# VHH binders against EKC/KEOPS complex subunit cgi121 (cgi121), part 35

Target 1, 174 residues: EKC/KEOPS complex subunit cgi121 (cgi121), of Schizosaccharomyces pombe (q9p7j3)
Amino acid sequence: MILPLFPETQVHVFVYENVSNCAAIHEQLISQNPIYDYAFLDAATILYKKQVYSAIIRALEDRRDEQMKTKTIHSEVILSLSPKTEISSAFRQFSMTKKSKNIVVVKIDSKLTEEEEFERLDKLVEGNRVEFSDEELQKLIDFKVLKKNYKLDPSTLENPLASILSSIALRGYS

## First folded at step 6 (VHH)

Design pb91 (from pa1 with T105W; framework vhh_7n9e_1)
Fold by ESMFold2-Fast, scan of step 6:
Structure pb91 (fold): chain B 174 residues (1-174), chain A 123 residues (1-123)
Amino acid sequence: as target 1 above (174 residues)
Amino acid sequence: DVQLVESGGGLVQAGGSLRLSCAASGFTFSSYAMYWGRQAPGKGREWVSGISWRGGSTAYASSVKGRFTISRDNAKNTLYLQMNNLKPEDTALYYCAAGLFPYSWDEADYDYWGQGTQVTVSS
């Protein structure tokens, strides 16, 4: 994918449902295996493509301005999904866990083509790849998790996109 | 009350220059990416240029690259478009637009649009 304001940056987003090896992937992430240098998100927390792209754009802006709070661009994407600046809270809210069933995987600055990343991820993730689309994401979201993570009230739940994007944009500024 | 108000349009001869301004109010300007789009008589809207919320990233349509420069002043809540070496084909109504994290050049990704300012370039 080409982002309008970061055309030089390679961005790949993959969605997997019915993943059976999340515990194994989680162990590799804890051990900081460089082969797993991706942002692994719990699909229960993601409702829109634009939500993911918003976090990516914010992370890329912070990297360009030398204002990243985490050590990698992928961890910065995870932090950028959170309406709060607390790193550990963001990871608990949005990262894949050993109990996750469906995941969203983000790769920034790949040295590989999208097809080569597919080959690599297919070896790491035991699940069914689906299209990165709002329709597919809607099937995987947990609205209770979404409401909790973005502190949505009943009125904003009817149009959560604007509220979510504002939370990402105004993180640490309110 | 959200407003985007464009100014600076007018009639200029080919080879001339214009500086467009877009004054924003009613929203947190510094958290929005900003864009300039245009609509020529009898044609659909097309994007011209975009700038990230902090001003560090810019993008241009191939037809204007090297001639137009987008910039913003977040302290003044104002977006600018410096247009140099204008051509008759640049004749259009120029709109500014604001989007929270636009990931495409689709109009649907913009949250707010101005009314536009007319630019006419004579041959």
Scores: ipSAE 0.327, ipTM 0.636, lowest interface PAE 3.2, mean pLDDT 87

Design pb92 (from pa1 with T105I; framework vhh_7n9e_1)
Fold by ESMFold2-Fast, scan of step 6:
Structure pb92 (fold): chain B 174 residues (1-174), chain A 123 residues (1-123)
Amino acid sequence: as target 1 above (174 residues)
Amino acid sequence: DVQLVESGGGLVQAGGSLRLSCAASGFTFSSYAMYWGRQAPGKGREWVSGISWRGGSTAYASSVKGRFTISRDNAKNTLYLQMNNLKPEDTALYYCAAGLFPYSIDEADYDYWGQGTQVTVSS
């Protein structure tokens, strides 16, 4: 995808369901294996395409402005999903865990086409690819997790898009 | 209720300048990307410029790049468009819009629209 504010930045987003090797992937991320340089998100936390893109744009603005709080652009995407500024909290809330079953994978600054990244990721992830669409994300979301992460009340939970995007936009501002 | 009110339009000669303002109320301005669009007589709507939540990122249509500057003041809930080196081709109704997604040139992503302010550039 090309973002109008960052036309030189290549962005790919992938969704996998029924992933059986999350524990193995998690160990590779802990060891900082460069082959796994992606943002691996728990799909239980992602409801909208716009949620992911908003976090990406936020992270890219912080990188451009030399205001990143984390070491990599991919970890900055994870932080940017959180309504709070605490890095550890953001990673606990949104990152893939050993127990995750469905994941959203973000690649920024790819030199590969979307098809080439699919081939690469299919070797790393033991699961079924699904379309990155609001319909598919809605099948994988855990509304209890979403409610907790964004502090949504019952009325907001019926249409949480505005609250989620506002939380991402306002993170860390007075 | 939500309102976007444009001002600053008028008649100006080619090569002149105008500064448009858009006053926003009824929503959390700092959570929205803001946009300027225009519509010339007999033409469809054209996206002109946009600005992200805090003004950190801006983008412009090729036709206005280098001549127009978009800016915002979140403390005053106000969006601006400084228009320099105006051309007769810039004659249009200029309207502001707000979208919750951090930036999109797709008008389907815009949540709120102003009525517009007329800009007429004579040759």
Scores: ipSAE 0.405, ipTM 0.707, lowest interface PAE 2.8, mean pLDDT 89

Design pb93 (from pa1 with T105P; framework vhh_7n9e_1)
Fold by ESMFold2-Fast, scan of step 6:
Structure pb93 (fold): chain B 174 residues (1-174), chain A 123 residues (1-123)
Amino acid sequence: as target 1 above (174 residues)
Amino acid sequence: DVQLVESGGGLVQAGGSLRLSCAASGFTFSSYAMYWGRQAPGKGREWVSGISWRGGSTAYASSVKGRFTISRDNAKNTLYLQMNNLKPEDTALYYCAAGLFPYSPDEADYDYWGQGTQVTVSS
């Protein structure tokens, strides 16, 4: 996908359900294996496509402005999902863990097409690919996790989109 | 009560300049991406320009790129459009809109809309 605000930046987002090798992937991420240079998110934390894209835009703005708080664009995406500017908290809230079952994977600055990245990722991830759509994300979300991560009231849980996007937009400014 | 109020339109000769303003109230302006659109009589609505939450990122329709500049002042809750080298084809009602998603020329992504300010470019 090309973002109008960042037309030179290639962005791909992938969703996998029933992933059986999260522990192995997590080990590769800890060891800084460059083959795994993606943002690996726990799908339990992602409800909307716009949530992911808003975090990507925040991360790209921080990179352009030389204000990244983390070492890679992919880790900056993870930070940017959090309503707080606390790196360790953001990773605990949104990153995949050894116990994750469903994941969302973001690739920025890909030199490959979406289909070529899928082919590469399918060799790394032992799970079932599903469409990156609000409908599929809603099957994988954990509303208790979402409520906790974004401090949602019962009234905002009925339609949390505005609260989530506002939290991402205002991170570090309020 | 949410309001977006545009001003700064008027009659101008081809090659001239205008600066439009959009004053926002009733919502947290700094959490919203802002948009300028336009509509000429008998034509569909056309996206003109967009700007992210703090003005870090901007986008323009190809028809106005290089001639128009979008900017915002979050301390004043105000959006601006500096319009240079105006053409008769720029004649339209110009309106602003606010949306929580900073990406979109898609009108469905915008939550609040102004009524518009008329720009007429002659000859």
Scores: ipSAE 0.292, ipTM 0.649, lowest interface PAE 3.8, mean pLDDT 88

Design pb94 (from pa1 with T105R; framework vhh_7n9e_1)
Fold by ESMFold2-Fast, scan of step 6:
Structure pb94 (fold): chain B 174 residues (1-174), chain A 123 residues (1-123)
Amino acid sequence: as target 1 above (174 residues)
Amino acid sequence: DVQLVESGGGLVQAGGSLRLSCAASGFTFSSYAMYWGRQAPGKGREWVSGISWRGGSTAYASSVKGRFTISRDNAKNTLYLQMNNLKPEDTALYYCAAGLFPYSRDEADYDYWGQGTQVTVSS
């Protein structure tokens, strides 16, 4: 996907269900293996496509403005999902863990086609690919996790999109 | 009570300039991407320009690129459109819109709309 505000930047987003090797992937991420240079998110934390794209755009703006708080654009995407600026908290809340079962994977600055990235990721991820769509994401979300991460109250839980996008936009501002 | 109120329109000669303002209230302005659109008499709506939450990213329709500049002041809850080298075909009702998604040309992604301010460019 090409974003209108960043037409020079290629973005690919992939969703995997029933992943059996999250512990192995997690070890590669900790060791900073460059083959795993992606944002690996726990699908339990993602409800909308717009949530992911908003975090991507926020990260790309921070990179453009030389305001990134993390070392890679993919880490910045993970941070950008959080309503707060604390890096370790954001990673605990949104990153894939050893116990994750469903994941969302983001690739920025890919020079590969979507098909080539699928081939590459299918070698790294032992799970079933599904469409990156609101319909599929809503099957994988954990509303208890979502509520905690964005501090949603009962009045916002019925339609949380506005609160989620607002939280991403306002990260780091009083 | 959400409001977007445009101002700064008027009659101007071809080659002239106008600065439009859009004053926002009733929502958290700094969490919304902002847009300018226009509608010429008897025509459909046309997207003109968009700006991200903090003003770091902007986009323009090809018809206005290089002539129009979008900007925002989050401390004043105000969106601007500086229009230079105006042409008769720029004659339209100009309206602002707000959307939570950082940018979209799809009007379905816009949450709030202004009533518009008329711009008339004479030949």
Scores: ipSAE 0.200, ipTM 0.605, lowest interface PAE 5.0, mean pLDDT 88

Design pb95 (from pa1 with T105E; framework vhh_7n9e_1)
Fold by ESMFold2-Fast, scan of step 6:
Structure pb95 (fold): chain B 174 residues (1-174), chain A 123 residues (1-123)
Amino acid sequence: as target 1 above (174 residues)
Amino acid sequence: DVQLVESGGGLVQAGGSLRLSCAASGFTFSSYAMYWGRQAPGKGREWVSGISWRGGSTAYASSVKGRFTISRDNAKNTLYLQMNNLKPEDTALYYCAAGLFPYSEDEADYDYWGQGTQVTVSS
């Protein structure tokens, strides 16, 4: 995907269900293995494509403006999903864990095509790739987790998109 | 109730300047990307300019780049378009739009629209 405000930045997003090796991936992320330089998100926390892209745009703006709070653009994407600026809290809420079953993987600054990134990720992730679409994401979401992460109340549950995107936009000011 | 109200349009001579304003109410302005679009008589809508949620990023259609400046004041819930060196080809109804997605030039991503303010540039 090419973003209008960042036309030279390549963005790829992949969704995997029924992942059997999340514990192994988690260990590689903790060891900071550069082969795993991606944002690995728990799909239980992602309801919309626009949720992911909003976090990506926020992270890219923070990088451009030299205001990143984390070490990498991929960790900044994870932070940017959170309505708060607390790095540890954001990672606990949105990052994949060794217990995760479905994941969303974001790659920024890829020098590879989407197909080449998929081939590379297919060697790292033992699961079934599904389309990055709202329909597929809605099959993987955990609404209890979503409600907790964005502090959704009954009045916002019928249309959580606005609350989610507003929370991402207002991170640090809400 | 969501409302976007444009003002500042009018008749101006070629080479002149106008400043358009868009007053927003009924939603959290600072969480929306804002846009200016225009529609000339008998033509379809044309995206003119956009600004991200805090004003950190701006973009312009090639036809207006260097002449127009988009800005926003989140404390006042107001979007602006400073139009300099106006040309007869800039004659159009100018409208503002709001999109919760932080930036998109696809109008299908826009959530709210104003009714527009007429700008007429005489040669």
Scores: ipSAE 0.446, ipTM 0.723, lowest interface PAE 2.5, mean pLDDT 89

Design pb96 (from pa1 with D106E; framework vhh_7n9e_1)
Fold by ESMFold2-Fast, scan of step 6:
Formats: sequence, C-alpha cells, structure tokens
Structure pb96 (fold): chain B 174 residues (1-174), chain A 123 residues (1-123)
Amino acid sequence: as target 1 above (174 residues)
Amino acid sequence: DVQLVESGGGLVQAGGSLRLSCAASGFTFSSYAMYWGRQAPGKGREWVSGISWRGGSTAYASSVKGRFTISRDNAKNTLYLQMNNLKPEDTALYYCAAGLFPYSTEEADYDYWGQGTQVTVSS
C-alpha cells in the first residue's frame, strides 16, 4: 500500500488465521532474530484496517521527527497502537503471544514486493492467510481485549472507531 | 454541533497572495487530519492539500505544489492555507474538511466538512 503522506514508504499488512506455531515465532522474536523483523500483532486486538494504518502513520512521523521510543520501526508500530507511552505495556497489550491463534503482520520499508514478502512469511507462519479487510478482522477480534486496551465503555464500544483512532493520534499529547 | 468555518477568501489579482483560515469547534481537533479542497464553477471537487494530526506530514495536489502551504495550530483549533502566486484557474470555493484517518484523499474518509469560502482570481 502507498500512503499519500509517505509515498516513498512501502507498507505490507498480512493477516493469518489458525496459526499453529505462535510459540515458535514468539521465541524467535524474543531472541531478536533479524529474519523476523516485522510487527507481529495479536489479531484479537485489531478491529479496523484504519487502526493499523493509523499506528503505522504515527510510527512513521515519529521516525521522521527522530522521536522514536523503540529500536525499530516495527516495534514503534506496536507502541503506536497503545494509548499509553509505556513500552512494556504496549507490547503486552498488542504483540503476538505464544497462545495467539490469529495474527496481523506489518512490514515497513520492504525491499521485496508484496508477493515476495508473502512467500517469505508463509515459510515462517504456519497458518491460513486471509484478506486484510475490516470484515476479516471483525471475525478475529476479541471485544473484551479491545475494550480493555482502549478503555472503552458500553457507549463507546457501540462504535469504537473514533475512540481508537483518537487514542492513537493523541498518545503522549494529553 | 460540529462546525468548520472558513474565512479569508475574496477577490485578488493574478500573482497575488491570500491566506485562508478554518476555525474548528465541537470535536477534538488534534485527533483529526485536516484537508483543503476546492470546487470551481461547473466542475467537480478537487483535493488541494492535507495535513496530519500534529502537522508533521503534509501533501499537495500537483497543481498547487510549491505555491500553497497548509499548516495548523492545534492550540487554536485552526487550519490555514497560505496561497501564493495565485492564478485565474485557482478561482473556486475553498472548503476545509476533517477526517480521523490521514491516509486518504477520498471524500468518503472525511467526517466533517465546511461550507467554503469563495476565492476569485482576476486577470
């Protein structure tokens, strides 16, 4: 995807369901294996395409402004999903875990085409790729997790898009 | 009771300058990407410029790049468009718009719209 505000930045987002090797992937992420330089998100935390893209844009702005709080652009995407500035909390809330079943994978600054990234990821992820769409994401979301991560009350949970995007936009700017 | 109110339009000669303002109220301005669009008589709407939540990212239509500058003041809930080296073909109703997501120039992604301020460039 090309973002009008970052036209020279390549962005690929992949969604996998029924992933059987999350524990193995998690171990590679802990060991910081450079082959796994992606943002691996738990799909239970992602409801909208715009949620992911907003976090990507926030991370790209922070990188341009030399305001990144984490070591990689992919870690910065994970942090940017959180309404808080605490890094450890953001990773606990949004990152894939050993127990995850469905994941969203983000790659920024890929030197590969989307098809080539898919081929690479398919060797790392033992699951079924599905379309990155609001419809598919809504099948994988856990509304209890979403509510907790963004502190949604019953009225906000009815239409959470505005609240989620506002939280991402305003992180660190109260 | 969301409002976007444009001002600063008027009649100006070719080569002149004009600064448009858009005053926002009724929503959290700093959570929204802001846009300027325009509509010339008898023509469809044209996206002119966009700016992200904090002003860190801006984009321009090729027809205005280098001549127009978009900016915002989140403390004042105000969006600006500085228009330099105006041409007769810049004559249009200029309106501001707000969208929660800053990636799109598509009207469907705009949540709020102003009614516009007329800019007429003669000569």
Scores: ipSAE 0.348, ipTM 0.671, lowest interface PAE 3.2, mean pLDDT 88

Design pb97 (from pa1 with D106S; framework vhh_7n9e_1)
Fold by ESMFold2-Fast, scan of step 6:
Formats: sequence, C-alpha cells, structure tokens
Structure pb97 (fold): chain B 174 residues (1-174), chain A 123 residues (1-123)
Amino acid sequence: as target 1 above (174 residues)
Amino acid sequence: DVQLVESGGGLVQAGGSLRLSCAASGFTFSSYAMYWGRQAPGKGREWVSGISWRGGSTAYASSVKGRFTISRDNAKNTLYLQMNNLKPEDTALYYCAAGLFPYSTSEADYDYWGQGTQVTVSS
C-alpha cells in the first residue's frame, strides 16, 4: 500500500486469528530478533483500518521530523496508537502479549513485496490469516479494552471512530 | 454548527498568483486533516491538495505540483492555498474540506465541506 503523504514508504498490514504461538513470538520480540521487526498488535485493541493507518502516518511524521520517542519505526507505530505519550503504557495497551489470540501485524519499509512478506509471516505466525478489513477487525475487537484505551464514554461510543482518530492526532498536543 | 468559509478567489491573468483562505469553526481544527478541492465548469470535483494535522505532511495533485502550496495555522483555525503561475485550466470553484482520517483523495473520507470561492484565470 502507498500512502499519498509518504509515497516512498511501503506499508503492509496483516491480520491473523486463532494464533497459537504468541508466547514464542513475544520471546523473539523481547530478544530483539531482527527477523521479527514488525509491529505486533493485539487485535483486541483495533477496530478500524483507519485507526492503524492514522497511527502509521503519525509515526512516519515523527520519524521524518526526527521526533521519534522509540528505537524503531514499528515501536513508534505502537506508541502512536496511544492517546498519551508514555511509552510503557502504550505498549501495555496495544502490543501483542503471550496470551493474545488474534493479532495485527504492521510492516513499514519492507524490502520484500507484499506476497513475500505474506510467505515470511506465515512461517512465523501459527494462525489463520484473514483480510485486513473493518468487517474482520470487528470480529476480533474487545470493546471493553477499546473503551479503556481511548477513554470512551456513552456520548463518544455512538461515534468511536471520530474519538479514536482525534486521540491519535492530538497525542502530545492537547 | 460546523463552518468552513473560503475567501481570496477572484479574476487573475495567466501567470498570476492568488492566496486562498479557509476559516474553520465549530470543531477541533487541529485533529482534522484539511483539503482543497476544485470543480471546473461542467466537470466533477477533483482533489487538489491536502495537509496533515499540524502541517507536517502535504500532498498535491500532479496538475498543481510545484505551483501550489498548502499550509495551515492551527492557532488561527485557518487553512491556506498559495497559488502561483496560474493557468486557464485552474479556473474552478475552490472549496476546502476537513476529514478526521489523515489523508485521503476520496471525498467519502471528508466530514465537512465549504461552499467554495471562485477562481477565474484569463488567457
């Protein structure tokens, strides 16, 4: 996928359900194995494609402006999903855990084609790949987690997309 | 009572310049991506340019690249379009739009629209 604001940057997003090896993946992420250089998100926290793309755009802007707070573009995507600037909280809120069942995987600056990334990820992730679509994401979301992460109240719950995207846009400025 | 009000249009000769402004009110301007679009007589709407939340990222339609500059002032809730080296083909009604999703050339992703300001470029 090409983002009009970042036409030189390749972005791939993958969704896996019923993943059985999240504990093994988590260990590889902690050890900083370069083969696992992706943003691994818990699908329980992601409701819309636009939520993921907004965080990606925010992370790419921070990288371009030399204002990244984390070591990699992929960790910056995870931070950018959070309405707050605290890194540890963002990772706790949005990152895949050893107990995760469904995950969203983001790759930025891939040296591989989308098809090659699919082949590579299918070897790392023991789960069923599904389409990156709002329909599939809505099957995997945990609304209690979403409400907590974005502090949604009854008035914002009627339009959660607007609240979520505003939170990502305003992080560190409101 | 969301409002987007464009100004700065007018008649100008080919090779001339104009600066358009779009004044926004009734929403949190800094959380929206902003866009300029245009509609020429007898034609559909087309996207011209867009700008991210704080002006860090911009993009342009190929027909205006190098001639137009989009910018914003979040303290003033105002969007701008500096148009240089205008061509007769730039004659159109220019309108601004706001979208929560940062950057789409699809009008379906725009939440608010202005009525537009007319730009006429004579040959």
Scores: ipSAE 0.418, ipTM 0.726, lowest interface PAE 2.7, mean pLDDT 89

Design pb98 (from pa1 with D106P; framework vhh_7n9e_1)
Fold by ESMFold2-Fast, scan of step 6:
Structure pb98 (fold): chain B 174 residues (1-174), chain A 123 residues (1-123)
Amino acid sequence: as target 1 above (174 residues)
Amino acid sequence: DVQLVESGGGLVQAGGSLRLSCAASGFTFSSYAMYWGRQAPGKGREWVSGISWRGGSTAYASSVKGRFTISRDNAKNTLYLQMNNLKPEDTALYYCAAGLFPYSTPEADYDYWGQGTQVTVSS
């Protein structure tokens, strides 16, 4: 995907369900293996495509403005999903864990086509690819996790899109 | 209830300038990307410019790039379009729109629309 406000930036988002090797992937992420330079998110935390794209746009704005809080653009995407600026908390809330079963994977600044990235990721991830769509994400979300991460009350939980996107947009400015 | 109210249009000669404003109410303005679009006589709607939540990122249609500047004041819930070096082909109804996602194309995921303000550029 090309984002209109960042036309020079190539963005790919992949969704995998029933992943059996999350523990192995997690170990590679801890060791900072450059082959795993992606944002690996727990799908239990993601309800909308717009949620992921909003975090990407926030991270790209922070990179452009030389205001990144983390070492890589992919870690900045993870931070940008959080309503707070605290890095460790954001990673605990949104990153894939050893026990994750469904994941969302983001690649920014790829030199590869989407098809080539799929081939690369299929060697790293032991799971089933599914469409990056609101329909598929709604099958993987954990509403208890979502409520906790964004501090949603019962009234906003019925239609949380505006609350989630506002939290991402306003992080650090209010 | 949501309102977007445009103002600042009028008649101007080619080479002139105008500044449009869009006053927003009824929603959390700072959480929405904002857009200007236009519709010329006998043509469909076209996207003119977009601006992200905090004003850090902007985009422009090729036809206006270098001549128009989009900006916003979140404290005043107001969007602006500074139009310089106006051309007769810029004659159109100019409207603002709001979207939770900063997607900068006509009809693409806009949540709210204004009614527009007329800009006429004489040759």
Scores: ipSAE 0.029, ipTM 0.457, lowest interface PAE 6.7, mean pLDDT 86

Design pb99 (from pa1 with D106S E107P; framework vhh_7n9e_1)
Fold by ESMFold2-Fast, scan of step 6:
Order: C-alpha cells, then structure tokens, then sequence
Structure pb99 (fold): chain B 174 residues (1-174), chain A 123 residues (1-123)
C-alpha cells in the first residue's frame, strides 16, 4: 500500500479474526523477538480503516521530524492511536493482549511484498484472515472500549470518525 | 459554519507565477489535511496537491511536480499554492478542500470544499 504523502514507504495492514494463539504472540512481543516486528493491535479498538491509516501517517510524520517517543515505528503507530502522549496508557488501550481474539497487524518499511508478508504472518497467527475493510472492522469492534479510549459521549456517536481522527491529528499539540 | 474561500487567481502569461490563498473558518484547521484541486473547461476534476496537518508532508500530481509548492499557516488558518512556470494547460478553476484524513487524492474523502478561483494562462 502506497500513501500519497509518503510514496516511498511500504505499508501493509492485515486483519485476523478468531485468533487462538494470542497468548503465544503476546509472549513473543514481550521478549522483543525481531520476527514479531509489527504493530499488533486489538481489533476491539479499531472501527475504521482511516483510523489505522491516520495513526500510521502521524507516526511517519513524527519519525521524519525526529519526534518519535518510542523505540520503533511500529510502537509509534500504537502510541499514535491514543489521544494523549502517555506511552504506557496507549499500549494498555490499543495493543493486543493474551486475551485478545481479533487483531489488526501493521507492517511499515517492509522489504517484502504484501503477498510475502501474508505468507510470513499466516505462520505466526493462528486465525482467519479477513479483508481490511470498514465492514469487517465494524464486526470486531467493542464500542465500550472505543468510547472509553476516545472519550466519546452520546453527542459524538453520530460521527465518531471525525472525533477519532481529530484526536489522532491533535495528539501532543495541546 | 464552515467556509473555504480561495483568492489570488487571475490572468497570467505562460512562464509567469501566481500565489493562491485559501482562508478557512468554522472548523479546527490544524486537524484537517488540505488539498488543492482544479477543473479545466470541459474536463473532469484533477487533484493537484495535498498537505498534512502540520505541513510536514506534501504530495503533488505529476503534471505540477517541481513547479507548484503547497504550504499552510495554521496560526492564520490559511492554505497556499505557489504556482511557478505556468503553462496554458494549467488554465482551470482552482479550489481548496479540507479532509480529516491526510491520505486521500479522492474527492469523495474531502469533507469541505471551496467555490474556487479562476486561473487563466495565456500563450
């Protein structure tokens, strides 16, 4: 996937449902196994494709400007989903846990094609791959988690996309 | 109420320059990506350029790359397009647009639109 604002950056996003080995994946992430250098997100926190892409673009801008708060571009994507810059809170809010059942996986700066990343990830993730689409994401979202993470109230439920994207864009700028 | 108001268009000879401005009001300008598009007489709309929330990332259509520069001033809620080495084929209505999502070259992803300012380049 090519982003017009970052034309030389390769971006791949994958969605898996009914993942049975989240505990094993979580253990590999804690041990910082380089094979698992991806952003592993809990799909319960993601409602739109634009939510994920906005976080990616924010992370890429922060990397370009030498303003990253975390050690890797993938951890910066996780931080960028949060409306605030507190790293530990962002990871608690958006990262997959050993109890996660559906996940969104982001790869940036891949030297592999999308097909080659699919082959690699299918060996790491024991679940069913589904299309990265708003329709599929809306089947996996937990609205209680979404409302808590973005401080949504009933007045914003009619247009949660605008609130979510504004939060990502304005993170750290008051 | 949301408004995007373009200015700076006019008549110019080939090889000349123009600077377009787009004044934004009624929304949080700094949380929106901004775009310039154009529509020539008898042709469809063409994406020209885009700029991210803070101006850190820009993109250009191949037809204008190297000649046009997009920029923004978030303190003034204003978007700019510096157009150099203008060609007759640059003749079009130029409009600005705002999109909450900073990736798109698709007009369907724009949330707000200006009415446009006419640019005419004589040979």
Amino acid sequence: as target 1 above (174 residues)
Amino acid sequence: DVQLVESGGGLVQAGGSLRLSCAASGFTFSSYAMYWGRQAPGKGREWVSGISWRGGSTAYASSVKGRFTISRDNAKNTLYLQMNNLKPEDTALYYCAAGLFPYSTSPADYDYWGQGTQVTVSS
Scores: ipSAE 0.256, ipTM 0.616, lowest interface PAE 4.1, mean pLDDT 88

Design qe1 (from q32 with S101P; framework vhh_6qgx_2)
Fold by ESMFold2-Fast, scan of step 6:
Structure qe1 (fold): chain B 174 residues (1-174), chain A 123 residues (1-123)
Amino acid sequence: as target 1 above (174 residues)
Amino acid sequence: QVQLVESGGGLVQAGGSLRLSCAASGFTFSDYAMAWFRRAPGKEREFVAAITYSGDSTFYTDSVKGRFTISRDHAKNTVSLQMNSLRPEDTAVYYCAAGYPSDLWTPRAYDYWGQGTRVTVSA
């Protein structure tokens, strides 16, 4: 995928359900194995494609403006999903854990096609790939987690998209 | 309630050894990476060492590599820092931290912190 504001930045997003090796993936991420240089998100926290794209755009804007708060663009995507600038809270709220079952994987600055990235990830992730679509994401979301992460009230929960996107856009003081 | 309680600090002569321990409670210890940070008088907190939740991978700042060893004991919910060949430059307050960070070197990336234990290395 190509973002209009960042046309030279290649972005790929993949969704996996029923992943059995999250503990192994997490260990590789903490060890900073460069093969695992992706943003691995818990699908329980993602409701819309626009939610992911908004976080990616924010991270790319922060990189462009030399205002990244983390060391990598992929970590900055995770931070950008949070309504707060507290790095530890964002990682706890949105990152995959060893107990995750469904994940969303983001790759920025890929030198590979979407199909080539999928072939690489297929070797790393032991699960079933599903389409990156609002319909598929809605099957994997945990509304209790979503409500807590974005502090949604019952009124907002019926139409959460605008509230979520506003929270991402208003994150921190750039 | 989440708590990290450090112990084992004290006064030691250059060339000596100390073992710091951090007892964790109130969270699922095995789900978190553990780290040690230190703050010398007049300086900011700096990264010392980290260990993954499984214990299979360890990381060290260059100045302590080969002298310090981080380890964890899942049964005791404890992370330890074995400090050998201590130097006056190692004098600092040492802090235990627990988190889920991809960025191991940034204090802000950690969720939980101990109150610190003082280590003084005399010449």
Scores: ipSAE 0.012, ipTM 0.309, lowest interface PAE 8.8, mean pLDDT 84

Design qe10 (from q32 with S102Y; framework vhh_6qgx_2)
Fold by ESMFold2-Fast, scan of step 6:
Parts: structure tokens; sequence; C-alpha cells
Structure qe10 (fold): chain B 174 residues (1-174), chain A 123 residues (1-123)
């Protein structure tokens, strides 16, 4: 996908369910293996496509404005999902863990097509790829996790989209 | 109750060596990356060295590569920094840090910090 405000930036988002090798992937990520230069998110934390795109846009805005808080654009995406600027907290809230089973994978600045990235990721991720759609994400979400991460009250739980997007857009605004 | 307690700082002459140690308690040490940062007089806090959760990978700022070695001991919940061939520009307060993220270089990526131990290298 091409973002209107960042037309030169190639973005791909993939969703995998029933992943059996999250512990191995996590070890590669913390070892800074460049082959794994993606944002690996726990799908339990993602309800909407717009949630992911809002975090991507915020990360790209921070990179454009030379205001990134993390060293890489993919780490900045993970931070940008959080309503706060605490990096470690954002990783605990949104990143894949050794115990994750369903994941959302984001690639920014890819020079490859979506299908080429899929072939690359298929070699790294031992799970079933599903469509990046609101319907598929809704099957994988944990609403208790979502509520805690975005501090949602009962009045917003039935339609949390605007609250989530506002939290992402206003994070660290100063 | 989370604690990181540094030790091993002191005064040393240029060309000398010091070994800094950091004892961790109150969290699952083996789940965290560990790092050393330093703050020199009149300067900002800067990255020195980091070691991953597994202990399999280490990272250093260019100015200390080949002179400093970071290591960790899971059985003792400690991280250590062996500092050899010390230079006056290594004079700083050295801080131990623990973080959950895979950003190893950014101070704000670390959850827990020690109080610091002072290292002074005379010319």
Amino acid sequence: as target 1 above (174 residues)
Amino acid sequence: QVQLVESGGGLVQAGGSLRLSCAASGFTFSDYAMAWFRRAPGKEREFVAAITYSGDSTFYTDSVKGRFTISRDHAKNTVSLQMNSLRPEDTAVYYCAAGYSYDLWTPRAYDYWGQGTRVTVSA
C-alpha cells in the first residue's frame, strides 16, 4: 500500500495465525538479526487496519520531522501504537512475545513486492497467513488487552476506533 | 521491588583497567537486555555497551570497541563491564540499565536504572 502523505514509502502488512515459532523469532529480533527487520506485533492488540496504518503514519511523521524516539522505523511503529512515549512499555503492550500465537508483521521501506515479501516471511514464520482485514483481525483480538492498552471505558468499548486513533495521533504531542 | 546496584568504579590512571559489576533483583533478569550507559561531565548520557537476553550478542559504541567487554551471568543475576586501556575521555558516571525492547541504544528504551558508579581516569 501507498500512503497519500508518504507516496515514496512502500508499506506491507501481513497477518499470521497459529504461529508455532514465536520464541525463535523473538530471539532473532533481540539479537538484531537484520533478516528480521520488521515490526512484529501481537495480533491480540490489533483490532482494525486503521489502527496499524495510524501507527505507521505517526512513525513516518516522526521520521520526517527528525523526532523518532527509537533507533529504527519498525521500533517506532511499535512505539506509535502506544498512547505514551515509554518504549519498553510499548513493547510489552504491543510487540510479539515468546508466547504469542497470532501476529501482525509490518515492513516499511521494502524494495520488494507484497508477494516477494510474503515468500521471504513464509520462510521465517511457521504459521497460517490470513488476509489483513478488519474481519480477520477481529477473530484474533483480545478485548481485555485492548481495553488495558488504550484505557478504554465501557462507553467506548462498543465502537473504540475513534478513541484508539486519537490515542495514537496525540501520543507525545507537545 | 526492582534494584540494579553498580560497583567497581574508582580512580585509575590512563592505560589502566576497571571491572564494573551490576547486581539485579526484583525482576526476571533473563527476560531483559542489559546495558551500560555513561554520562561525562558536561555531556549527555551516552550508550556504551549492551548484551542481549540470551547473552549471545554484544554491541559497543565505536570509541570502546576492542577495549571494553560486556558479559552477563544468569546464575548470579549480574552484568559486568571489563574496561581495559582506559583513557581520560572514559571519565564518567556509569549506569547499568535493563530493558525489554530490542532497541538497545536508546536510554528511554530501558525500564530500570542503577544509581551509577563513578569512574575517573587521570592523564
Scores: ipSAE 0.334, ipTM 0.651, lowest interface PAE 3.1, mean pLDDT 88

